# Miniprotein binders against q9bqp7, part 66

Target 1, 240 residues: q9bqp7
Amino acid sequence: VPQNWFPIFNPERSDKPNASDPSVPLKIPLQRNVIPSVTRVLQQTMTKQQVFLLERWKQRMILELGEDGFKEYTSNVFLQGKRFHEALESILSPQETLKERDENLLKSGYIESVQHILKDVSGVRALESAVQHETLNYIGLLDCVAEYQGKLCVIDWKTSEKPKPFIQSTFDNPLQVVAYMGAMNHDTNYSFQVQCGLIVVAYKDGSPAHPHFMDAELCSQYWTKWLLRLEEYTEKKKNQ

## First folded at step 6 (miniprotein)

Design m11
Fold by ESMFold2-Fast, scan of step 6:
Structure m11 (fold): chain B 240 residues (1-240), chain A 89 residues (1-89)
Amino acid sequence: as target 1 above (240 residues)
Amino acid sequence: SREELLERIKELIKLGDKLLALYLLFDYILKYPDNPEALIEVAELLLEMGRPEYARLVLEWAKDEAKKTGDPELIEKVERLEREIEERS
């Protein structure tokens, strides 16, 4: 068990809508500072097995594509992911502008992949919004907070070209989601409580996206694992 | 056979096919993660290929596995590589 245990849910908050809640989704900007981000904590506390699998994948791709080909491939994957997130923010935002919308972006296979998931998403409360856990001292930028099938969720959108199962099994997506959830539940910029998570894996070929719903109990289990990763990060930083 | 496969991989390293050898050695370690000798070999190869950050991480894994064996020779080899990485920093 973590030495510095802290609850994921805030007993002083409710998931019910409040009359004082803004009518438009919150979008609090992320400010760079000395406080670690969720992504940095996870990246710097990867297991030895996760680091090994990542490096093995990299070497295999370099063997197949060459150094320059690998760089081009990874740049393209990054850009596709960024465009997918931009398209989703545009689709889910009530305040659409010409600057924020590109019709070509909305025609991607990834957007086609998530159509059936989007039909079940409503009541958007936050988009591309910063969260900070005041007590545990970490920050993050979450993708979306909205109701999925009637339940308020932290939603994380992922793109995939159908990666091998071993890569997916070592991925820290559930930890990322609960870290954002715990931060938001204790962040004074937000007034509501989130108790559920959703990871949506979209596919480039338009195949139906896979939703991975996380109920409150599962979120609590992953929260304990996140606290251990945060503790490991803090110890590593202190011992440098 | 584990021993025969590892020996063939070491031959590839000597022939200069380092990148192919690294890939095969990674597959070997995925199947046999409790072999500190193979992990040390990966760390050495990564260091030779100019990837000290990854070499250090693999070496931490190798150190944990070497300590489980209680073999002082393996522990000393790990510590020697740790010093080499620090010198190149």
Scores: ipSAE 0.005, ipTM 0.284, lowest interface PAE 11.2, mean pLDDT 79

Design m12
Fold by ESMFold2-Fast, scan of step 6:
Structure m12 (fold): chain B 240 residues (1-240), chain A 89 residues (1-89)
Amino acid sequence: as target 1 above (240 residues)
Amino acid sequence: SREELLERIKELIKYGDKLLALYLLFDYILKYPDNPEALIEVAELLLEMGRPEYARLVLEWAKDEAKKTGDPELIEKVERLEREIEERS
């Protein structure tokens, strides 16, 4: 899949606010279908080195915690991530009323970690919303589309117990962001153009989150890599 | 050295510390990702440990690296081990 045949940005779209843009964030539900998701494509096309980096981490954890302890640890990590996303959707949704239960979600260390990032987030256009690239035949569920420091971004929220001060430390997250961006830019359910990405890595201890801003040039570079992963996925599917 | 690390791993396998040995084998291939002979050695040890699922993945990696060297003996060794795994599956 050559990059120039499938551009990430849509020349028919503007990045300027339009009067027809909804005042409430879009939330298109993800529908079950046979079209592969961004996460499936990325999982199915991991390099052997990436696979063994993950397996080495798993074995280290099993050595420290035992098999049962490792299962409990991973379940807790998953649950914390889910709660973090739920809290962010609640905070960024202008029509959601605070409930007593919701207040407990808002007090987590991860939410404290992102406070300084949230101060710079405004103009939310989509939350937990489905995207589909009709031509390239993939789907995804993005976390958030909003202005960060005045630039419209696909924003992806991540949790980590270890510091991730470099974008390289986020593994496939940049590919995930640009895949959502390219899909949204070519999805008829959306009318606007997104040219920037933001990966926000939040920390359990409340330490300041690391924002990894991706400008248009960087997004284009990762888009090329995403197209290669999508091509690899398609080839593997033919061989199955 | 590479040889010293491998000897320690073989000793751990012999004395039954298989969880630590598995960790060290994964760590070893990540330290020597461009070395097809090192990858093949790890695949052989994974087979000895009864982990053909990991051996197969390491052999795929080893084959890609062996092709870059242009050494037909390394490629043949990988393919022989791959056939051995298939026969036991």
Scores: ipSAE 0.635, ipTM 0.905, lowest interface PAE 0.9, mean pLDDT 86

Design m13
Fold by ESMFold2-Fast, scan of step 6:
Structure m13 (fold): chain B 240 residues (1-240), chain A 89 residues (1-89)
Amino acid sequence: as target 1 above (240 residues)
Amino acid sequence: SREELLERIKELIKKGDLLLALYLLFDYILKYPDNPEALIEVAELLLEMGRPEYARLVLEWAKDEAKKTGDPELIEKVERLEREIEERS
């Protein structure tokens, strides 16, 4: 699949807001359907080495914690990540619903970790919003679209526990961001164009989060890799 | 040595220590990723342990490595094991 036949950016769209843009951030719900999600495509096109690195880690944890202990550990990591995303959505949208009720959630180490990043985030256009690439037939649920240091970005929030990060599949994070970007740029539910990405890795101990900014050129490079993963997924589905 | 590690894994399987055996099999293939004979033997042990889904993934890996060697016997062995898994499912 040549990249120039399926460009990541839409030449008919602008980064500038127009009068028809909604005044509140968009939150399009993800619909159940047979169209593959970005995460499904990436999970099903992992290399064998990556699959077995993850499986070896899982078995090591099971040996250390027991089956029930591992299940509790992974559930806790998942819950912490979910709470972090919910807190960020609240911070970036009207706070009245969480002000007095969830102060402990808003004061977590992960939230402290991202404070310096949040100071540079403004002009939020979408939060926890579904995207679909109408031509390439894939869907996704992105975390956030907002201006970071004046540039409109697809922003992906990630949690990490130092020294023991649960999610070791970080190599696909840039692919996930550009897949969402390309989908949004060609989704009729959205009118604007995104050309930059931002991956923010937050830490449980409150140490400063690491921002990984992706300019338009880097996004284009990862878009080519995403198209190859999507093609591989499609070929695997043809065979069974 | 490679042979000693594999014998240890086989002994663990016989004793029913399947969780440790599974961990060591994953560790083994990551240490010898370019050895199709090693990958095939791991796939056979995974089938013996009742883990055909893992065996299938290892056989796909083994087939790619076997093709690089140009050894038709190794390719045939992989394809035979793949057919056996499909018949069981």
Scores: ipSAE 0.649, ipTM 0.911, lowest interface PAE 0.7, mean pLDDT 85

Design m14
Fold by ESMFold2-Fast, scan of step 6:
Structure m14 (fold): chain B 240 residues (1-240), chain A 89 residues (1-89)
Amino acid sequence: as target 1 above (240 residues)
Amino acid sequence: SREELLERIKELIKKGDYLLALYLLFDYILKYPDNPEALIEVAELLLEMGRPEYARLVLEWAKDEAKKTGDPELIEKVERLEREIEERS
């Protein structure tokens, strides 16, 4: 569908602080229903080449680690990512009390990796918060909305074992960010406008994280691609 | 060459080394993503290995590429294999 029929930015909203905005970051719970999530849409609309790139990687890992070793490896990667997100939510939320477990999470290599990025993050407005685009009928759970270097951004925290210094290396991550942005800009639970995105790729060894900033023009370009993926998902679901 | 690589994969399948064969088949189609003959050959081998789920995905890819060539023989071969999978499910 044409991008101008479903714009990513809401002309009725401002990116400036509103007096009615809460001082505590919003955390709207995700209410699952029959409406697809951003991650499901993206997963169900991968190209065949993307699918087999993933299958080739999986098969190589099974050859190296064995099937049980691969399952343990993927479980550990998932757990590390979950702990990283929990630690960031704790760091960025003044309402959470730190416990010994949380303190141990804060000492991970991933947290060391993002320290230089966190120095430029302020004005947190939402953490682990649900968004819904009622007109386009999709939902999502975004990681963070905050100012990065003075620009209000949808921020997505990623962990990686391999360096990803270019945005092209982050696969569908730009699509996730703009999908959340478009939903938030049209979600009545939120009163502000976001026009920028940030993908932060953190590394386990503490190597400096790579920030991939997305300005308004880049976000608009990826929004067009997201709309095509959403349309493809809708068409595939009709034919199942 | 393409044919030499495919023969190596066939030898692995005959020896029952399915783990390495699967890896090499996935690597093979990624090396020849726009070659419908290569994709069809991989789909056939996946069926021989008892992996119809992968064969279906590769055939969908092969069908799109075959249609671009306009070669009726390739299109017919893809459709025949698709019917074979459907009938055996």
Scores: ipSAE 0.706, ipTM 0.923, lowest interface PAE 0.7, mean pLDDT 86

Design m15
Fold by ESMFold2-Fast, scan of step 6:
Structure m15 (fold): chain B 240 residues (1-240), chain A 89 residues (1-89)
Amino acid sequence: as target 1 above (240 residues)
Amino acid sequence: SREELLERIKELIKKGDELLALYLLFDYILKYPDNPEALIEVAELLLEMGRPEYARLVLEWAKDEAKKTGDPELIEKVERLEREIEERS
């Protein structure tokens, strides 16, 4: 049980569309400051087992590819992920007339992988948008807030290759989603309530993406775990 | 067996196959996560390999596990190795 518990949901907010909601998805820029990001908190509070699972994977890849090959591999994975997110933002944005689109990005295997998921996505409210929890003092940059099968969700898009390159991302993905959710629900830049999460794992070969839906109860369970990670981060910073 | 695996790792270190030895040490830690003696042995080998950053992380893990056993001798051994790392920094 976290010592500084705080609720994930804001009972004063609704998930229903309001007439005052923007007609276009929000895209609030991330301000660089000393307040820790969600990803920073998670990276700095990995369990020793998580750290060594990642190090074992890195070492295995270096044995297989060499040090230069490993660097090239990780650079390519990062670039593919970045392009995938850029393509999704373009696809989900309603104001395409003012944006130049790269058709080659829209034809990747990852985009093919998520087509069946995208058919169930509508009512986009935020894209690549900054969130800040004013009381708990953390920030984040979420991928997307939209309705998935009629439910308003924080949606996180993930790419996957064999073998999976980031063990930490697999373990902490639900924590990342609920951290963004809790921040958005208490961020004055937003007026709506999000109670569900969705992690979408897309595949390079175009195989159908796997959606991992998180209902309100599951989000509440992961929120408690996120609060413990945040508490651990705060204590570690005091001891440095 | 655990002893056989550890002996193989020590042999690889002597042969200078540091990349494979490091992989197997990480694998060994994950196979015996609740054994403070095993964790301490890995930390000692990491120090021998010139990897004090990894040794420090393993010793933090070993200290947590040693505290669960209530054995003051194991706790003292971890703390001694932690001091050795700080002195070399």
Scores: ipSAE 0.685, ipTM 0.910, lowest interface PAE 0.8, mean pLDDT 86

Design m16
Fold by ESMFold2-Fast, scan of step 6:
Structure m16 (fold): chain B 240 residues (1-240), chain A 89 residues (1-89)
Amino acid sequence: as target 1 above (240 residues)
Amino acid sequence: SREELLERIKELIKKGDKLLALYLLFDYILKYPDNPEALIEVAELLLEMGKPEYARLVLEWAKDEAKKTGDPELIEKVERLEREIEERS
């Protein structure tokens, strides 16, 4: 149990829509400051084994592709992920049209992969929106908050290709989702409660994406693990 | 077994095949993650290769594993190498 326990859910909030909720999805900009981001906390508190699994993969790729080839490969993976997120934001935003964006963003295998998931997504409340936990002192940028099969979820879109380049991102994905959830539930820019998470893994070849739904109980379990990672990060920062 | 793998890596370092040697050192510590002696040996080789940041990370890992054994000599060896890295910086 973390020494600085704090609840993930806010008892003063409801997950049901109310009259004070905005009619368009929220997009709060992320402000840069000294407050750590969710991704930084997770990156700085990877186990040594996770760090060296990633380093071994990097060295293997450099041996196969050369240093320049590896840089190009990782740059392309990053760009494809960014384009995928841009396309999803566009698709889920009611105010944009297909003609107003690069049509090539909407033709990727990753977008084909998520079509069956998108049919079950509605009631979008936030897109590419900043969250801040003032009490626990961390920030993040979440992908999406929407109803999935009738349940309000923090939704995180992930891309995967064969072979998978970053296995560590799979291990920490649930922690990332609950960190955003806990922050949003206690952030004054938002008025609603999120109790569920969804990790959607999309595939480059267009094969059907895998949804990993996290109910309230599972979110609470991962929240405890996130608090331990945050505590570890804070202690390391004090000792530097 | 373990010593044979390490000797092969040392030979690659002598040949100047640093990229392959670095890959195999990472593979080696992942093969023996709970062996503090193996982790210390890798940290020493990383220092000789001019990779002190990797050596620091391996020594943190080695220290955690050494504490589990209750062997104060292993803990002292790790701390000595950590001090050596700081002094060279």
Scores: ipSAE 0.633, ipTM 0.890, lowest interface PAE 1.0, mean pLDDT 85

Design m17
Fold by ESMFold2-Fast, scan of step 6:
Structure m17 (fold): chain B 240 residues (1-240), chain A 89 residues (1-89)
Amino acid sequence: as target 1 above (240 residues)
Amino acid sequence: SREELLERIKELIKKGDKLLALYLLFDYILKYPDNPEALIEVAELLLEMGLPEYARLVLEWAKDEAKKTGDPELIEKVERLEREIEERS
């Protein structure tokens, strides 16, 4: 799918703040339907090498922890990630839109890890909000849309036990970010334009999170790769 | 060497050390990702271990690599193994 047929940015929209922008962050619920999600498209279009890199990692972990230990480990990683996202949504939501903040929920190494990033985050426009690309027919649930150091970004919060100082070490995360961005820019539920992305990798021990900022050019490059993954998904689905 | 590594894996399978053998088979194909013969060898061993779903995935990978070589004998070997898996299911 050529980029010029389906551009990531919407020429009808501006990323500059305007008086009609919502003062309360949007939170549109994700509705289950036959339209594929960003995560499903990415999972179904992994290369064989990527699949077996994951399988080798899983097998190594099973060798170290046992099958029960591996199950417990992965369950705990999932729960930690879920709690981290819930804490961030709570922190970034205005008072009066959420129930009283749980102090225990706000205390974790992951939250400590992102404090320096959060100081540069303002103008929150969407939190845990559904996006849909009407013409490309995919959906997603993005974490956050806010200004980071003065630039409106789709922000994706990640947890990791190992340092991820390079964007390449975040795998398909750039593709998730641009897929959400392209969908939001063409979703009638939103009126603004996002041209930048931010992947924030937080650490359990409270070590400073690594921010991976994606400017408009980098987003356009990853958008081209996302379109190829979406095309591959669509082609595979036709053969089922 | 590649041959020595493969023989070590075969011995682990024979001894019933399935977990370590499976790890080394995955490591082996990631070491030789562009080698259709190596991928076919791993698929055969996965079938011997009673793991046809993994074998099917490896054979799909092997077929793509075999087509790049233009060697019809490699393509035929992959297709034969794919038929064996389908017949057993």
Scores: ipSAE 0.691, ipTM 0.918, lowest interface PAE 0.7, mean pLDDT 86

Design m18
Fold by ESMFold2-Fast, scan of step 6:
Structure m18 (fold): chain B 240 residues (1-240), chain A 89 residues (1-89)
Amino acid sequence: as target 1 above (240 residues)
Amino acid sequence: SREELLERIKELIKKGDKLLALYLLFDYILKYPDNPEALIEVAELLLEMGYPEYARLVLEWAKDEAKKTGDPELIEKVERLEREIEERS
C-alpha cells in the first residue's frame, strides 16, 4: 500500500463525447523540465530481478552478435518502433494529407499485424500527446486515446519479435498505461475521463497482434503499483 | 547442483572468458533470486572481474534478502563489500 495514495479516476469527468470536444485529436507537445517522465520513473525503479533479466538478455545478444552487432540490432529495433508509431498516427489522423500516405504504410508487417485491432478503434481523441499529473508531479507522452470496442482507452502500441500472448509478458507496460491514464484524468488540458487501457503487441511478420485489454478494476490495481514505483523514485531522489 | 554451476563459472573466469562468465553469473542469480549467500558470492566474483557497478546492484539485492533471513552475519558481509566498493570508486 502506497503512503501517499491518490485516485486514478476523476469523479467530475465523463468518458462520453460532448459538443465542446475538438474535432481533431489533441496533440499537446511534451515540455520536459526537472519533472520526471513515466518512463524514467519506471526505468529507475526496476526490481533487481528485472534489471538482471534485461542484463542477461543483453549479454546473450552480445555473445551471439558481438558488441557492434548488438548496437546495430538495437538501433534497428528502435527505428522500426518509431516508424510503426508514425504510421499509426498517420492512419488514425483525420487529416487528408496524412491519409494519402495510408497505402504505403499499410504494407508493413507491423501494420498488417494490427489491422484486426484497428477495425475496432474509433473516436480518436488524442495522438502522441503530452500528459502531466499536477499533484503527483510526473509527465508522459501517450500514444493514443480512442474507443476500442466502444470503450474509451489509453492505447499503447508495442512491437515485439517474441510472442506476448499474456499481459504479464508485457513487463511495465500496464504501469505505463495507467500512469498516463491517471495523469490525463487530472490534466486541465483534457476534459474527459479514461477508465480503460489497451496494450497492443504487433509482430513484424504480420501475425495477428495480441490486444491486452485492461478494465477499470485492473487499471485500479496497476495504479496502486504505479504509485508505489513513483514513491520509490521520489525516495531515491531525496537520498542522492 | 548450485555448487557445480558456480564452480564451472569460476573456471570460465580463470580462462579469461569474461563475456560468457558474465552471462552465466546473471543467469545464476536469476535461478536463485531469494538466496542471499548465492547473491553475495556472485557480487564477489563480479567485483574480482572488474564490474563494481554490477556488484553494487547485486549487493543491494543480497542485503534485502539477508534482512528477510534475520542473519546478522550475512548483513555484515554485504555491508563490508559495499564499503570496499565505495573505497575503490
Scores: ipSAE 0.713, ipTM 0.925, lowest interface PAE 0.6, mean pLDDT 86

Design m19
Fold by ESMFold2-Fast, scan of step 6:
Structure m19 (fold): chain B 240 residues (1-240), chain A 89 residues (1-89)
Amino acid sequence: as target 1 above (240 residues)
Amino acid sequence: SREELLERIKELIKKGDKLLALYLLFDYILKYPDNPEALIEVAELLLEMGWPEYARLVLEWAKDEAKKTGDPELIEKVERLEREIEERS
């Protein structure tokens, strides 16, 4: 139970379309300063077991590939992820001429992997957009806010070399999603409310992506865990 | 046993296979995450190998686990190693 509990959902907001909402998806630039990002909070508050699971993986890769090979591998993984996000943003962005846009869509294994999920995505509200929680003082950059199977979701696109069929396999990803959700719901740059999350794990070989849908109840459960991580981060910061 | 596994890791360190030893030390603590004695042993070896930052992280973990056992000797051992790391910094 966190000491400084704050609600994830904003009772003054609706997930229904508002006349004040822009027709073009929002893309608020991230203004970085001393306010911690969601990713920094999560990285600084990993359990020791989580830290050493990551370090064991790194060391295994270094043994297999060498230090330079490991750096090249991680750089390639980063670039593939970046290209995947750029392709998704392009696909989901509004088009000035629909036919010309469709002819130039990028094709890759990762994009092939998510095709069945993209068919269920509509009503895009935000893409690669900054969020800030005014009261809890954290920031983030979310991938996408759109309707998935009729429900407005914060959608997080992930790439993976290995299958991730369970939400527990995605580590802190559910916390990341709800942190963005809570921030957006209380950010004055946005007027709508999001109550659901979706983590989409795409695969390089084009095998079907695994969607991990998070309903409002599940989001509330992970939100409590996020508040505990944020509290832990704040206490660690004081002790520096 | 865990003691036999640790002795094999110590032999790798002596042979100069430090990268493999580091991997096995991480694997070792993940196999015995609730054992403060095991965590302390790994922290000692990490410090001797020249990895004081990893040693510090393992000692934080060891202290949390030692407190759960109620054994003041284990807590004292952790604090002694923490002071040794600070002195070397």
Scores: ipSAE 0.704, ipTM 0.914, lowest interface PAE 0.7, mean pLDDT 86

Design m2
Fold by ESMFold2-Fast, scan of step 6:
Structure m2 (fold): chain B 240 residues (1-240), chain A 89 residues (1-89)
Amino acid sequence: as target 1 above (240 residues)
Amino acid sequence: SREELLERIKELIKKGDKLLALYLLFDYILKYPDNPEALIEVAELLLEMGRPEYARLVLEWAIDEAKKTGDPELIEKVERLEREIEERS
């Protein structure tokens, strides 16, 4: 699908704060829907090479840890990621409810890792919020929309035990970010424009997180690739 | 060589070391991603191991590579294996 027929940016919207912006970050709940999610589209349109890079990693881990050990490992990785996102939402929310468990989460290595990034984050507009592209018919749940170093960004928080993330998530992270961006820019629940993305990789040992900033040009390039993945998904569904 | 690696994998399958054999099969296709004959051989071994779910994925990869060669024998071989998987399902 040509990018010029479905642009990522909405010319009717501004990336600057205005009077219509809410005083608290938006948190629109993700509703049950037959419309495909960004994650579903990306999962069903992975290249076979990407699939087998993941399967080779899984099999290597099973050889090292055993099947039960691998299950425990993946469960722990998932739980740590969930806790990290919950802690970030709490930190960035103006209505913080600090509980003993939340305090313990704030002391994690991942949160220490991301502190220098958080110093440059302000003007939070949305947290754990649902987006829908009404014309292209896909939905998603984004982590955060905020200003990073003065630029309004869709921010995606990632965890890594060391500087070797999951192969498939590494390749599709930029696509995920721009898919959320394009949806938000055309979602009637939002009134502002996002033109930049930020992928933040936080480390378990507290080593400084790595920010991957995506300017408007880079976002437009990845948007074209996302449209191709969405078209591929639609064709596969139609042929079933 | 490609043939030496494949023979090693076949020996592991015969010995019943399925976990290591599966890892090496995945590693093998990633080393020879543009070789439809290599992909087809891996799909055949995955079927012998009782892993039709992986064999199908490899064959979907193999058909694209076979079509790029323009070799009708390779295309026919992939299609035959795909039908075999469908019949088992």
Scores: ipSAE 0.642, ipTM 0.901, lowest interface PAE 1.0, mean pLDDT 85

Design m20
Fold by ESMFold2-Fast, scan of step 6:
Structure m20 (fold): chain B 240 residues (1-240), chain A 89 residues (1-89)
Amino acid sequence: as target 1 above (240 residues)
Amino acid sequence: SREELLERIKELIKKGDKLLALYLLFDYILWYPDNPEALIEVAELLLEMGRPEYARLVLEWAKDEAKKTGDPELIEKVERLEREIEERS
């Protein structure tokens, strides 16, 4: 149980659309480097088992590909992920029509993978947008806030190569989503309330993506775990 | 067996196959995550390989597991190795 508990939801905010809400999705740039990011907090507070599962995978890849080959592999995975996120931002942006972008983006196996999920996504409120929790002192860059099957969600898009999965990304995905949610709900740059999360795992070969929906109760449970990780990070930083 | 695997890893270190030895050491601790003696042995071998950064992480893990056993001898052994890393690094 965290010593400095703080609520994930803001009682002063509505989850209903408001006439004063912008018609264009928000895209607030990430500003501060000194304040820890969600990803840094999670990386610095991994369990020892998580750390060595990642190190074992890394070492196995180096044995197979060599140091240079591993570096090239990870660069390619990063580039593919970046292009996937850019394509999704383009598809979901109201400035572009899906018809105009379909021909260019359907060539990606990852985009084919998420087609059935995208059919259920509407009412986009934010894309590639910075969030900051001023009270809890952390920042993040979220992928998307939109309605999924009629529920407003923080949506996190993940890529997976089935033959060579990235272990690091599988353990803390729910914590990442709720951390963004809690920050957004208390960030003055936003006026709405998000209560649900969605993690979408897309596959390079075009196999159907797996959606992992998180309702308000599940989000609250993961929020408590995120607060514990944040507390651990803060204590570690004081001891260094 | 645990002893046979560790002996094979020691042989790889002796032959200078450091990349394979490092992989097998990481694999080894994941098979024995609750065994502070096994974790201490891996930390010692990581120090022999010139990887004090990994040894320090494994010793933190070993200390947490040693505390769960309530064995003051294991805790003291971990703390000795931590001091050695600080003094010799």
Scores: ipSAE 0.492, ipTM 0.851, lowest interface PAE 1.4, mean pLDDT 85

